VH-VL binders against NAD kinase (nadK). Designs and how they scored, part 180

Target 1, 268 residues: NAD kinase (nadK), of Syntrophomonas wolfei subsp. wolfei (q0aze0)
Amino acid sequence: MKIILVNNRFKENTEKKAQEIAGQLSALNVEVIIDNGLDEPYAGTVDFIMVLGGDGTMLRAARRYGQRAIPVLGVNMGTVGFLSNIEINELAEYLPLILREEYSLEARMMLEVAVFQQQSLLTRVFCLNELLLRSNSPRMLSFALEISGQKLEPYRGDGLIVSTTTGSTAYSLSAGGPIADPQLDAFIVTPVASHIINKRPLVVSPEREISLHLLEEREAIIGIDGQIKMDFGAENRVLIKRAPHPLLMVNLKAKPFFTSIDRSLQRQ

## First folded at step 13 (VH-VL)

Design BB132 (from Y14 with light chain D93E; framework fv_oberotatug)
Fold by ESMFold2-Fast, scan of step 13:
Structure BB132 (fold): chain C 268 residues (1-268), chain A 123 residues (1-123), chain B 107 residues (1-107)
Amino acid sequence: as target 1 above (268 residues)
Amino acid sequence: EVQLVESGGGLVKPGGSLRLSCAASGFTFSNAWMSWVRQAPGKGLEWVGRIKSKIDGGTTDYAAPVQGRFTISRDDSKNTLYLQMNSLKTEDTAVYYCTTHPRYGYFLAFDIWGQGTLVTVSS
Amino acid sequence: DVQMTQSPSSLSASVGDRVTITCRASQSISRYLSWYQQRPGKAPNLLIYKASNLESGVPSRFSGSGSGTDFTLTISTLQPEDFATYYCQQSYERPWTFGQGTKVEIK
């Protein structure tokens, strides 16, 4: 059995924990690969991915490995989040279930984001939470949104978020989007500070294709999961679709989504 | 209200075949991992095999004594679990129970059990 | 296979007695151990899961303890309905195996 340990080496004590866990797994005849984010993703065959950290580390793991149909387990290292299933101090107890494949899987949709310059593909990335289009200057954007070829009236404002249901509790929530059951597959399209009073968040079928382009030259960026930034101009277009494969998240214990989100919001 | 009801047991000759059914009610059968456990008259419990829910891969696993002879399947539209038994031996004589594993938290314990159905393999 | 051995194979007790049943695994199974009760002519019933967790609806006189290789089921004050056979079961690795059973008989 071969396991990737994904960690954020810049967080206190996570590198030491990754090494300790790697040693424990090696003693059980498990081959371990450590991914601390510095190198390209490991290209070989892998049986399981263990993410050591908070939601940010899980988002990175999803972008790097989420399309490979490999089970991914989030192990919390101290920060409470929505994407981890067990705590680090519980790992030893659950390890037999992991090694004997005695766990359930939850499929989480991902976005496929393709950015074009005119008709030429510049880049293609996958993400778990959202794409954000936003102004990078004090001037508002004017942009076009098309859903499966249907052209909506122009948007004017600071930007737009296209989110998965998993991403409904991230940037989309801050911008006024709904909280969505992550077991549903849907795009959530949430305007950011729209100057048009009747622009509402949209919940659309995950089979739809969403495209965005600027109607005026502005300084704008595309943000992916709050971690990747790309310049976006009037010559650019972005196409957003459901990714070919969902992220396969491992559940070893129940973590009730609605009580967790309710508690998080009440503790503000 | 939550219950499992086995049926299909009876007398068969060595080398014969028999199919058991287990009807589930009162819970979401499609989410459940299901096992068959047997008990020879006057003896202890023996795990026969299990099937995972379709959303968890629908895979099957069997104990060595029945591997290659028994097949477990499920029909979620009918809330029914099946055990197809082929090449039956006298040592397969037992009460056969169907049982559930909760998906989380129970560390693969068997929480719900049927009343059992008797299979007798004899000439 | 992980072999599960129960002790004793049978015991005689009176209502009100404290009864202790032991289960030993041939290798470490962490806390992957469940206890079941089977009354004559009936299906088994789950009492304890994960070595010490009491199943909903099971009377508090039942308790479980242990980890690794040695496990104990205790009935603090035996009641008439407790005269039954008790089984431990490991779920650490397949095939999942049961102990041979401990029959609790009326004295």
Scores: ipSAE 0.697, ipTM 0.867, lowest interface PAE 1.4, mean pLDDT 91

Design BB133 (from Y14 with light chain W96Y; framework fv_oberotatug)
Fold by ESMFold2-Fast, scan of step 13:
Structure BB133 (fold): chain C 268 residues (1-268), chain A 123 residues (1-123), chain B 107 residues (1-107)
Amino acid sequence: as target 1 above (268 residues)
Amino acid sequence: EVQLVESGGGLVKPGGSLRLSCAASGFTFSNAWMSWVRQAPGKGLEWVGRIKSKIDGGTTDYAAPVQGRFTISRDDSKNTLYLQMNSLKTEDTAVYYCTTHPRYGYFLAFDIWGQGTLVTVSS
Amino acid sequence: DVQMTQSPSSLSASVGDRVTITCRASQSISRYLSWYQQRPGKAPNLLIYKASNLESGVPSRFSGSGSGTDFTLTISTLQPEDFATYYCQQSYDRPYTFGQGTKVEIK
């Protein structure tokens, strides 16, 4: 059995803990590949991915490996989050279930984001939470939104978020978007500080294609899962679709989504 | 409420075939992992095999004595589990129970059991 | 395969007695052990899962303990409805295996 262990070397002794876990797995005749985010994703055949860290580390793992149909387990290192299933101090107890493939899978939709310059594809990336279009200056953006070829009236504001249902509790929530059951497949389109009072979040079919482009020359950026940034200008267009494969998340114990989000909101 | 009901048992000659059914109600069958466990008259419990939910891969696992002869399948639209038994031997004579594994927290314990159906393999 | 051996194979007891049943695994199974009760002519029912967790609806006189290779089921004050056969079962590895059973019968 071959396992990728994904960690963030810049957080709370996670590199040392990753090495300890790799040693424990190797003692059980498991081949371990450590991915600390510095190198290209491992290209070989892999049976399982264990993510050691918080939600940010899981988002990186999802972008790197989420389209490969490999089971991914989030192991929490003490940071509060929604994408981990077990705590680090529970790992030893659950290892037999992992090694014997005795676990449930939960499919989570992902976004496919394609950025064009004129008619040329510049880049294609996948993400678990959201794409953010935002101004990179004090100036408000003016931009066009198309949903499956339907042109909406122009948007004016600081930006727009296109989110998965998993991302509904991330940046979209902060911008006024709805909380969505992550078991549903849908796009959530949430305006960021819209100047137009009647612009509201939209919930649309995951079979729709969403297109964005600027209507005026402005400095803007596109953000992916809050971790990747790229410049976006009037010569650019972004196309957002449901990714071909969902992320396969491993559940070893119940994760009470609704009670967890309710507690988080009460503590604001 | 929550129920498992086996059917299809009976008398069959050695070398024959028989198909058992297990009708589930009161829970979301499509999410459940299901096992067959048998018990020969006056003897202990023996695990026969297991089928995972389709989302978890729908894979099957079997105990060595039945491997290659028995096939477990499911029809989620009918909330029904099946055990196809081929090349039956006298030592397959037993009450056959269907049972479910809770998805979480129980570490693969069998929490819900049917009443069982008797399979007798004799001349 | 992981072999499960119960001790004793049978015992005679009176109502009010403390009854202890032992289960031994041929290799370490952590806490991947469950206990079942089977009354005559009935299907088994789950008593204890994950070595020591009491199933909902099961009376508190039942308790489980142990980890690794050695496990114990205890009935603190035997009641008339407790005369039954008890089975341990490991879920650490496939095939899932049961002990041979311990019959608790009236003295």
Scores: ipSAE 0.656, ipTM 0.851, lowest interface PAE 1.6, mean pLDDT 90

Design BB134 (from Y14 with light chain S34N; framework fv_oberotatug)
Fold by ESMFold2-Fast, scan of step 13:
Structure BB134 (fold): chain C 268 residues (1-268), chain A 123 residues (1-123), chain B 107 residues (1-107)
Amino acid sequence: as target 1 above (268 residues)
Amino acid sequence: EVQLVESGGGLVKPGGSLRLSCAASGFTFSNAWMSWVRQAPGKGLEWVGRIKSKIDGGTTDYAAPVQGRFTISRDDSKNTLYLQMNSLKTEDTAVYYCTTHPRYGYFLAFDIWGQGTLVTVSS
Amino acid sequence: DVQMTQSPSSLSASVGDRVTITCRASQSISRYLNWYQQRPGKAPNLLIYKASNLESGVPSRFSGSGSGTDFTLTISTLQPEDFATYYCQQSYDRPWTFGQGTKVEIK
């Protein structure tokens, strides 16, 4: 059995814990690959991915490995969040279930984001939460949104978010989007500070294709999961589709979504 | 309102075959791991086998006494679990229960049980 | 296979008694042990999972303890509805195995 341990190198306690866990797994005849974010993703075959950290570390793991149909377990190390399933102090107790493949899987849709310059593909990335198009200056953007070839009236404002249901509690929520059951597959399209008052969030079939482009030259960026930034200009177009494979999240214990989000919102 | 109802039991000769059914209601059957557990008259509980949900791989596992003779399957469109029993032996005489494992937090305990269906293997 | 041995095979008790049932595994199973109650003519019902966790709806007079190889089910103050057969079950490794049962009967 081969396991990737994903951690955040910028968190020193996480590095130490990853080494400790790697040692324990090696003693049980498990081959361990540590991914601390510095190198390219491991290219070989693996049986399981264990993410040590909070939601941010899980988002990185999802972008790197989410399309490979490998079980991914989030292990929380102190930061509260929505994407981890067990706490680090529970890991020893659950390890026999992990090694015997006695766990449940939850499929979470992902986005496929393709950025073009004219007709040339510049980059293709996957993400778990959302794509954000936003102005990189005080000036509003003017941009076009098309949903499966249907051209909407032009948008004017600070930007737009295209989110998965998993991402409904991230940036989309802050911009006024709905809270969505993560068991649903849908795109949530949420305007950011629209100058046009009648632009509302949209809930769209995951089978549709969404495209965005600027209608005038502005400084803009595309953000992916709040972690990757790319410049976006009038010569660029972005196409958003459902990714070919969902992220397969491991559940070893129940985590009630609605109670958790309700409690979280009470504190802010 | 959560319910499992077994059917298909009866009297069968050694070497014969039976198919048991378990009708599920009141929960999302397609997400559940399902097992068969049997109990011979006056004896204890014996796990027969398990089938995982399709999302978890849909794999089956069997106890040694029934391996190669029994097959577990499921029809999620009908919320029904099946046990195909071939080459039956007198030792297979038992009440057969269908059961669920919670997918989370119960360390593979059997939390929901049907009423059972009696299978008698005799000549 | 992990073998589960229960003791005693039967016991006689009166309402109000403290009853203790023991279950021993042939190898260490951490806390992967569950307890069931079966009343005559009825299907089993789950009492305790993961050695010591009380199932929803089960009275607090039931408790479980233990880890590794030795486990105990305790009924602190036996009630009339508690006269039944009790089974332990390990969920550490396949095949899942049950103890032979302990019958709690009226003294």
Scores: ipSAE 0.551, ipTM 0.783, lowest interface PAE 1.9, mean pLDDT 89

Design BB135 (from Y14 with light chain S34A; framework fv_oberotatug)
Fold by ESMFold2-Fast, scan of step 13:
Structure BB135 (fold): chain C 268 residues (1-268), chain A 123 residues (1-123), chain B 107 residues (1-107)
Amino acid sequence: as target 1 above (268 residues)
Amino acid sequence: EVQLVESGGGLVKPGGSLRLSCAASGFTFSNAWMSWVRQAPGKGLEWVGRIKSKIDGGTTDYAAPVQGRFTISRDDSKNTLYLQMNSLKTEDTAVYYCTTHPRYGYFLAFDIWGQGTLVTVSS
Amino acid sequence: DVQMTQSPSSLSASVGDRVTITCRASQSISRYLAWYQQRPGKAPNLLIYKASNLESGVPSRFSGSGSGTDFTLTISTLQPEDFATYYCQQSYDRPWTFGQGTKVEIK
């Protein structure tokens, strides 16, 4: 069995713990590949991905490996999060189930984001939470939103978020979007500080294709899962679709989404 | 009301075949891991095999005594579990129960059971 | 295979008695153990999962304890409906295996 162990090397405790876990797995005849975020993603075949850290580390793992249909387990390292299933102090107890494939899988939709300059593809990335379009200056953006060929009236404001249901509790929530059951597949389109009265969040079919472009020359950026930032200008267009494969998240124990989000809202 | 109802049991000759069905109601069958467990007359419980939900890979696992002879399948559109039994032996004589695993691979327990169906393999 | 051995194989008891049944695994199974009750002519019903967690609807007189290789099912005050056969089952590794059963008979 081959396992990728994903960690954030910039957290001292996490790096040391990753090495300890890698040693334990090697002693059980498991081949371990450590991904600390600095190198290119591992290109070989693997059986399982174990993510040591918070939600941010899981988002990175999802972008790197989420399209490969490999089970991904989030192991929490001491911060409250939505994407971890077990705590680090529980790992020893659950390890036999991991090695024997005695776990359930939860499919989470992902976004496929393609950025173009005119007709040329500049980049294609996948993400678990959202794409954010925002102004990079004090000036508001004027931009066009098209959903499956349907052109909406122009937007004017600070930006727009296109989110998965998993991302409904991330930036979309802060901008006034709904909380969505992550078992559902849907896009959530949430305006950021719109100057047009009654621009409302939209919940649309995951089979829809969403495109965005600027109507005026402005400094803007697009953000992916709050971790990747790209310049976006009037010559650019972004196309958003449901990714071909969902992220397969491992459940070793029940994680009650609704009570978890309710608790989190009280602690913000 | 959550319910599992087995059917298809009966008398068969050694070397014969039989197909058992288990009709499920009152829960989301497509999410459930399902097992067959048997009990020979006057004896204890013996796990026969298991099928996972489609989202969890839809894989099957079997106990050694039935491997290669029995096949477990499911039809989620009909909420029905099946056990195809081939090359039956007298030692396969037992009450066959279908059961479900709501805890899916962590501290797994068989919490919902059908009433059982008797299979007798005799000449 | 993980072998499960129960003791005793049978016992005689009176209503109101405290009954203890033990289950031993051939290797450490952490807390991956369940207990079942089977009344004559009926299907088994789950009593306890994860060694000590009481299943919904099961009377509080039933309790489980143990971890590793040694486990105990306790019935604090035996009732008439408790005369049955009890089975332990490990869920640590496939094939899932049951103990041979403990028959609780009227004294």
Scores: ipSAE 0.537, ipTM 0.764, lowest interface PAE 2.1, mean pLDDT 89

Design BB136 (from Y14 with heavy chain S30T; framework fv_oberotatug)
Fold by ESMFold2-Fast, scan of step 13:
Structure BB136 (fold): chain C 268 residues (1-268), chain A 123 residues (1-123), chain B 107 residues (1-107)
Amino acid sequence: as target 1 above (268 residues)
Amino acid sequence: EVQLVESGGGLVKPGGSLRLSCAASGFTFTNAWMSWVRQAPGKGLEWVGRIKSKIDGGTTDYAAPVQGRFTISRDDSKNTLYLQMNSLKTEDTAVYYCTTHPRYGYFLAFDIWGQGTLVTVSS
Amino acid sequence: DVQMTQSPSSLSASVGDRVTITCRASQSISRYLSWYQQRPGKAPNLLIYKASNLESGVPSRFSGSGSGTDFTLTISTLQPEDFATYYCQQSYDRPWTFGQGTKVEIK
């Protein structure tokens, strides 16, 4: 059995804990690959991915490995989050279940984001939460949204979010989008500070293809999961569709989504 | 009310076949992991095999004495679990229970049980 | 396979007695152990999971303890409905295995 341990190198405690866990797994005849985010993703076959950290580390793991249909377990290192299933001090007790595949899987849809310059593909990335199109200057954007080839009336404002249901509680929520059951597959399209008062969030089928481009030359950025930024100009077009594979998240214990989000919102 | 009801047991000769059914109600069967557990007359409990939910891969696992002879399947549209028993031996004589595992939270304890159905393998 | 051995195989007790049943695993199973009650002619009923957690609806007179290889089920004040056979079960490794059972009989 081969396991990738994903950690955040910039957290000293997490790096040392990853090395400790790797030693424990090696003693059980498990081959361990440590991914601290600095090198290219491991290209070989693996059986399981263990993410040591908070939601940010899980989002990075999802972008690097989420399309490979490998079980991914979030192990919380002390920060509250929605994407981890167990705490680090519970790991030793759950390890037999992990090694014997005695766990549940939850499929979480991902976005495939393709950025073009005219007809040429510049880059393709995957993400778990959202794509954000946003102005990088005080001036608002003028941009076109197309859904499965249907052109909507032009948007004018600070930007737009295209989110998964998992991402409904991230940037989309802050911009006025709905809270969605992560078991549903859907795109949530949420305007950011629209100058047009009647622009509403849209919930659309995950089989639809969404495209965005600027109608006027402006300084704009595309953001991916709040972690990656790319320049976006009038020569660019972005195409968003459902990624070929969902992220397969491991559940070793119950995590009640609605109760958790309700408490988080009441505690603001 | 959460309920499991087994059926299909009876008398069969060695080498014969039987298919057991387990009808589930009162819970979301589609998400449940299901097992068969048997009990020979006057003896203890013996795990036979398990099927995971379709979402978790729908894989099956069997105890060594029945591997290759028994097949577990499910029909989520009918909320029904099946045990196909082939090449039956006198040692397979037992009350067969269907039972469910919570998907998580109980460390694979059997929390819901049917009333059982008797299979007798005898000439 | 992980072998589970219960002791005693049977015991006689009176209503109001404190009853203790033990279960030993052939190798360490951490806390992956459950206890079941089976009344005559009935299906088993889950009492305790993860060695010491009381299942919902089960009376508080039942308790479990232990980890590794040695586990105990205790009934603090035996009631008439508690005359039954009790089984431990490990879920550490497949195949899942049960103890041979402990029959609690009226004295």
Scores: ipSAE 0.594, ipTM 0.802, lowest interface PAE 1.9, mean pLDDT 89

Design BB137 (from Y14 with heavy chain N31K; framework fv_oberotatug)
Fold by ESMFold2-Fast, scan of step 13:
Structure BB137 (fold): chain C 268 residues (1-268), chain A 123 residues (1-123), chain B 107 residues (1-107)
Amino acid sequence: as target 1 above (268 residues)
Amino acid sequence: EVQLVESGGGLVKPGGSLRLSCAASGFTFSKAWMSWVRQAPGKGLEWVGRIKSKIDGGTTDYAAPVQGRFTISRDDSKNTLYLQMNSLKTEDTAVYYCTTHPRYGYFLAFDIWGQGTLVTVSS
Amino acid sequence: DVQMTQSPSSLSASVGDRVTITCRASQSISRYLSWYQQRPGKAPNLLIYKASNLESGVPSRFSGSGSGTDFTLTISTLQPEDFATYYCQQSYDRPWTFGQGTKVEIK
C-alpha cells in the first residue's frame, strides 16, 4: 500500500508529525511519500492520501490530487476546520480501518477554472472552494457574467465569487451567500459589494458553464481557494465548469455539518 | 421506522441453491453497508459477508467457508439486499440475518438487524 | 483469524444482581469490540461499541470496558428483561468474529 502524507511546509510541528507518522506506516510495510508542497505532485499510483493540518492544507491537496479519484483523509493538527474528519490523537485507533479500506467516501464537487488570453489558454486549475474575481485597486470593476450562453446585465462592484457547495462556508458566506449542504452539487454565484440594485446570489446547476470578463480595463485578480492569485485584465476571460471528478473525502466518523456550522456562526 | 425483513429461507437438499432477500426501510439504504450473519442451531454468530454502498465502490467480501459459493448483491432502487447461495452443504444450516453498520465510525459495529430467516440443508 | 473466547459460557443470576461477562481476543484488537444481546427467539441487539460506548436507547446499567485482549461487559443491577445470551464481536480484522456467547439464566 502507498500513501501520500500532505503537510504544511511552513509549520515545523506538522513536518515533525509527518515524519513520525511516516515511520509508523513504514513499520507496517506501507510505502510513504511526503508532500510538503515544494515539489511537483507525486505522479505514480497511490492508494490513499492523508492530509495533516487544517483546511488550507486540504485545499492544496485537493488542487494537487483531487482529480485522480484517490481517497483523501483530513487529519486535524489542532486548528478546528470543516475539511478534517479525525483528530491527530485518534489516528492510531483508526489506522487499521484505513489500511483495510474500512471507511466511507463522500464525493465533493470541484471547480475547473480555465483562464484565457483572448482565445489562448493560459492556465487550467482545479479547486474545492471557490474562484474569486476582485478589484485590486480602489476602483470598482465592470464585468460581464454569462451562464451557459445567457448574458446577464453587466455587474458593477468589487467582484464576484463562484463557489462549490463545500465553499459555501468560505468567502461566499462572508459576501452574503447561502450556506449549502455539501452533499448537493451546485454553483453558488455571489456578488461582492455590487453597486447595482437587486444583484443577488444565484444557485446554479453544476452542468452550467460560467464565464467572466472585464468590460473596462481595471486592476483585478482571480483568486483560487484563497491561495492562488493571478492578474486579470480586459484581455482575459475565465471559464468555470464542474471538474470531471469530485474529491473523494474519507469519513471514519460522523461529522454533522449543520451542527458544526451552527456552532461556528454562534461564536460570531 | 427502521426495519430489515429477511425472506426466502426454507428446506433445501445438499448441493442445491437458494436465494435470500432482505427488504430495508426507514433509512437511506443506498448509503448503507450491508452484511449477512448466520447462526447455526445451538451455536454462536458467524459473519458471512458484506457489500459496500455504490459510492464506496460496491465491493463484496466473504468469509472463507462461503467464498466461491455465495454471492451478495443489492438493488438500491428496491431497497433490497440479496444472498445467492449455491452448492449448499449441511454445514450451511442456520438462521441468516441481514445487518447494517454505519458507513463510518463505531469500528464496524452491526447496529440494525433483521429477525432472520431459517435455512435448513438436509436430505 | 482473531478468535474470541467468552467466560463464563453460562451463569445463573437473580434480579438485582451485578453480572460480569468477559471476552478475550487471541491477539490485540485495540478497542475494536462490540457487545450484543440476544433474547430467546429474537435477533441480536447492539449494546456497546468501541469497547465502552453505550448504544443509543440502551439502559445505563450496561457498561463495557477493556482494550487490547481483555474486555468486560457489566450489568450493574440485573432486570427481568436482561435474561438473554450475550456476544462479543471484534472488528479489528476480517473475517469479523464473535465469541461463543454467554447465557444469563434465572437462578
Scores: ipSAE 0.571, ipTM 0.786, lowest interface PAE 1.8, mean pLDDT 89

Design BB138 (from Y14 with heavy chain N31D; framework fv_oberotatug)
Fold by ESMFold2-Fast, scan of step 13:
Structure BB138 (fold): chain C 268 residues (1-268), chain A 123 residues (1-123), chain B 107 residues (1-107)
Amino acid sequence: as target 1 above (268 residues)
Amino acid sequence: EVQLVESGGGLVKPGGSLRLSCAASGFTFSDAWMSWVRQAPGKGLEWVGRIKSKIDGGTTDYAAPVQGRFTISRDDSKNTLYLQMNSLKTEDTAVYYCTTHPRYGYFLAFDIWGQGTLVTVSS
Amino acid sequence: DVQMTQSPSSLSASVGDRVTITCRASQSISRYLSWYQQRPGKAPNLLIYKASNLESGVPSRFSGSGSGTDFTLTISTLQPEDFATYYCQQSYDRPWTFGQGTKVEIK
C-alpha cells in the first residue's frame, strides 16, 4: 500500500508530525510519499492520500490530486474545519480502518476553470470551493455572465463567485449565498456587492457551462479557493465547468454537516 | 420505519443452489453497506459476507467457508440485496439474516437486522 | 483470523442481579468491539458499539468497557426481558468474528 502524506510547508510542527506518522506507517509496511508543497505533485500511482492540516491544506491537496479518483482523508491539526474528518490524536485508533479500506467515500464536485486570452488558453486549474472574480481597485466591475450560452443582463459591482456546494460555506456564504447540502451537485453563482438591485444568487445545474468576461477595462483578479490569484482584464474570458472527477473524501466517522454549520453560525 | 425482510429460504439437496433476497425499506438503501450473517440451529452467529455501497466501490468480501460458492449482489433500483448460494453443503444449514452497517465506519456494527430466512441443506 | 472467546458460556441469574459477561480477543483489537443480544426465536439486536457506546434505544442498565484484548458487558439490574444469549463481535479485521455466545438463564 502507498500513501501520500500532505502537510503544510509553512508550519514546522506539521513537518515533525508528518515524519512521526510516516514512521508509524512504514512500520506497518506502508510506503509513504511526503508532499510538503515544495515540489511538483507526486506523479506515481498511490492508494490513499492523507492530509495533515486544516481546510487550506485540504484545498491544496484537492487541486493537486483531486482528479485522480483516490480516497483523500482530512486529518485536522489544531482548529477544526469543514473538510477534515478526524483529529490527529484520533489517527492511531482509525489507522486499522484506513489500511483495511473500512471507510465510506463522499464524492464532492470540483470546478474546472479555464482562463483564455482571446482564443488562446492561458491556464487550466481545478478547485474544490470556488472561483472569485473581483475588482483589484476601488472601481466597480462591469461584466457579462453567460450560462450555457444564455447571456444574462450585465452585472455591475465588486465581482462574482462561482462556487461548488462544498464552497457554499466559504466565501459564497459571506457574500450572501445559500448554504447548500454538500451531497448535491450544483454551481452557486453569488454576486459580490452588486450595484444592480435584485441580482440574486443562482443555483445552476452542474452540467452547464459558465462564462465570464469584463465589459470595461478594469483591474480585476480571478481567485481560486482563496489561494491562487490571476490577473483578469477585458481581453480575458473564463470558462467554468464541472471537473471530470469529484474529490473522493474519506469518512471514518459521522460528520453531521447541518448541526455543525448551524452551531458555527449561531456562535460567530 | 426501517425494515429488512429476507425471503427465498427452503430445503435443498447438497450440491444444489438457492438465491436469497432481502427487501429494504425506510432508509436510503443505495448508501448502505449490507452483510449476510448466518446462524446454524442451536449455534452462534457467523458472518458470511458483505457488499459496500456503489459510491464506496461496490466491492464484496466473503468468509473463507463460502468464498467461491456464494455471491452477494444488490439492485439499488429495487432496494434489494441478494445472496446467490451455489454448491451448497450440509454445514450451510442456517437461518440467514441480512443486516445493515452505518454508512460511516465509526460504528463498525450490524445495527439493523431482518427476521431471517431458514436454509436447510439435507440428503 | 481474530478469535473471540466469551466467558462464561452460560450463567443463571435472578431478576435484579448484576450480570457481567467477558470477551477476550486473540490479539489487540483496540476498541473495535460490539455487543449483541438475541432473545429466543428473534434476530440479534445491537446493544453496544465501539466497546462502550450505547446504541440508541438500548436501556441504560447495559454498559460496555474494555480495550485491546479484554472486554466486558455489564447489565446492572437484570430484567425479565434480559434472559437471552449475548454475543461479542470484533470489527478490527476481516473476517468479522463473533464470540461463541453467553446464555443468561433464569436461576
Scores: ipSAE 0.544, ipTM 0.775, lowest interface PAE 2.1, mean pLDDT 89

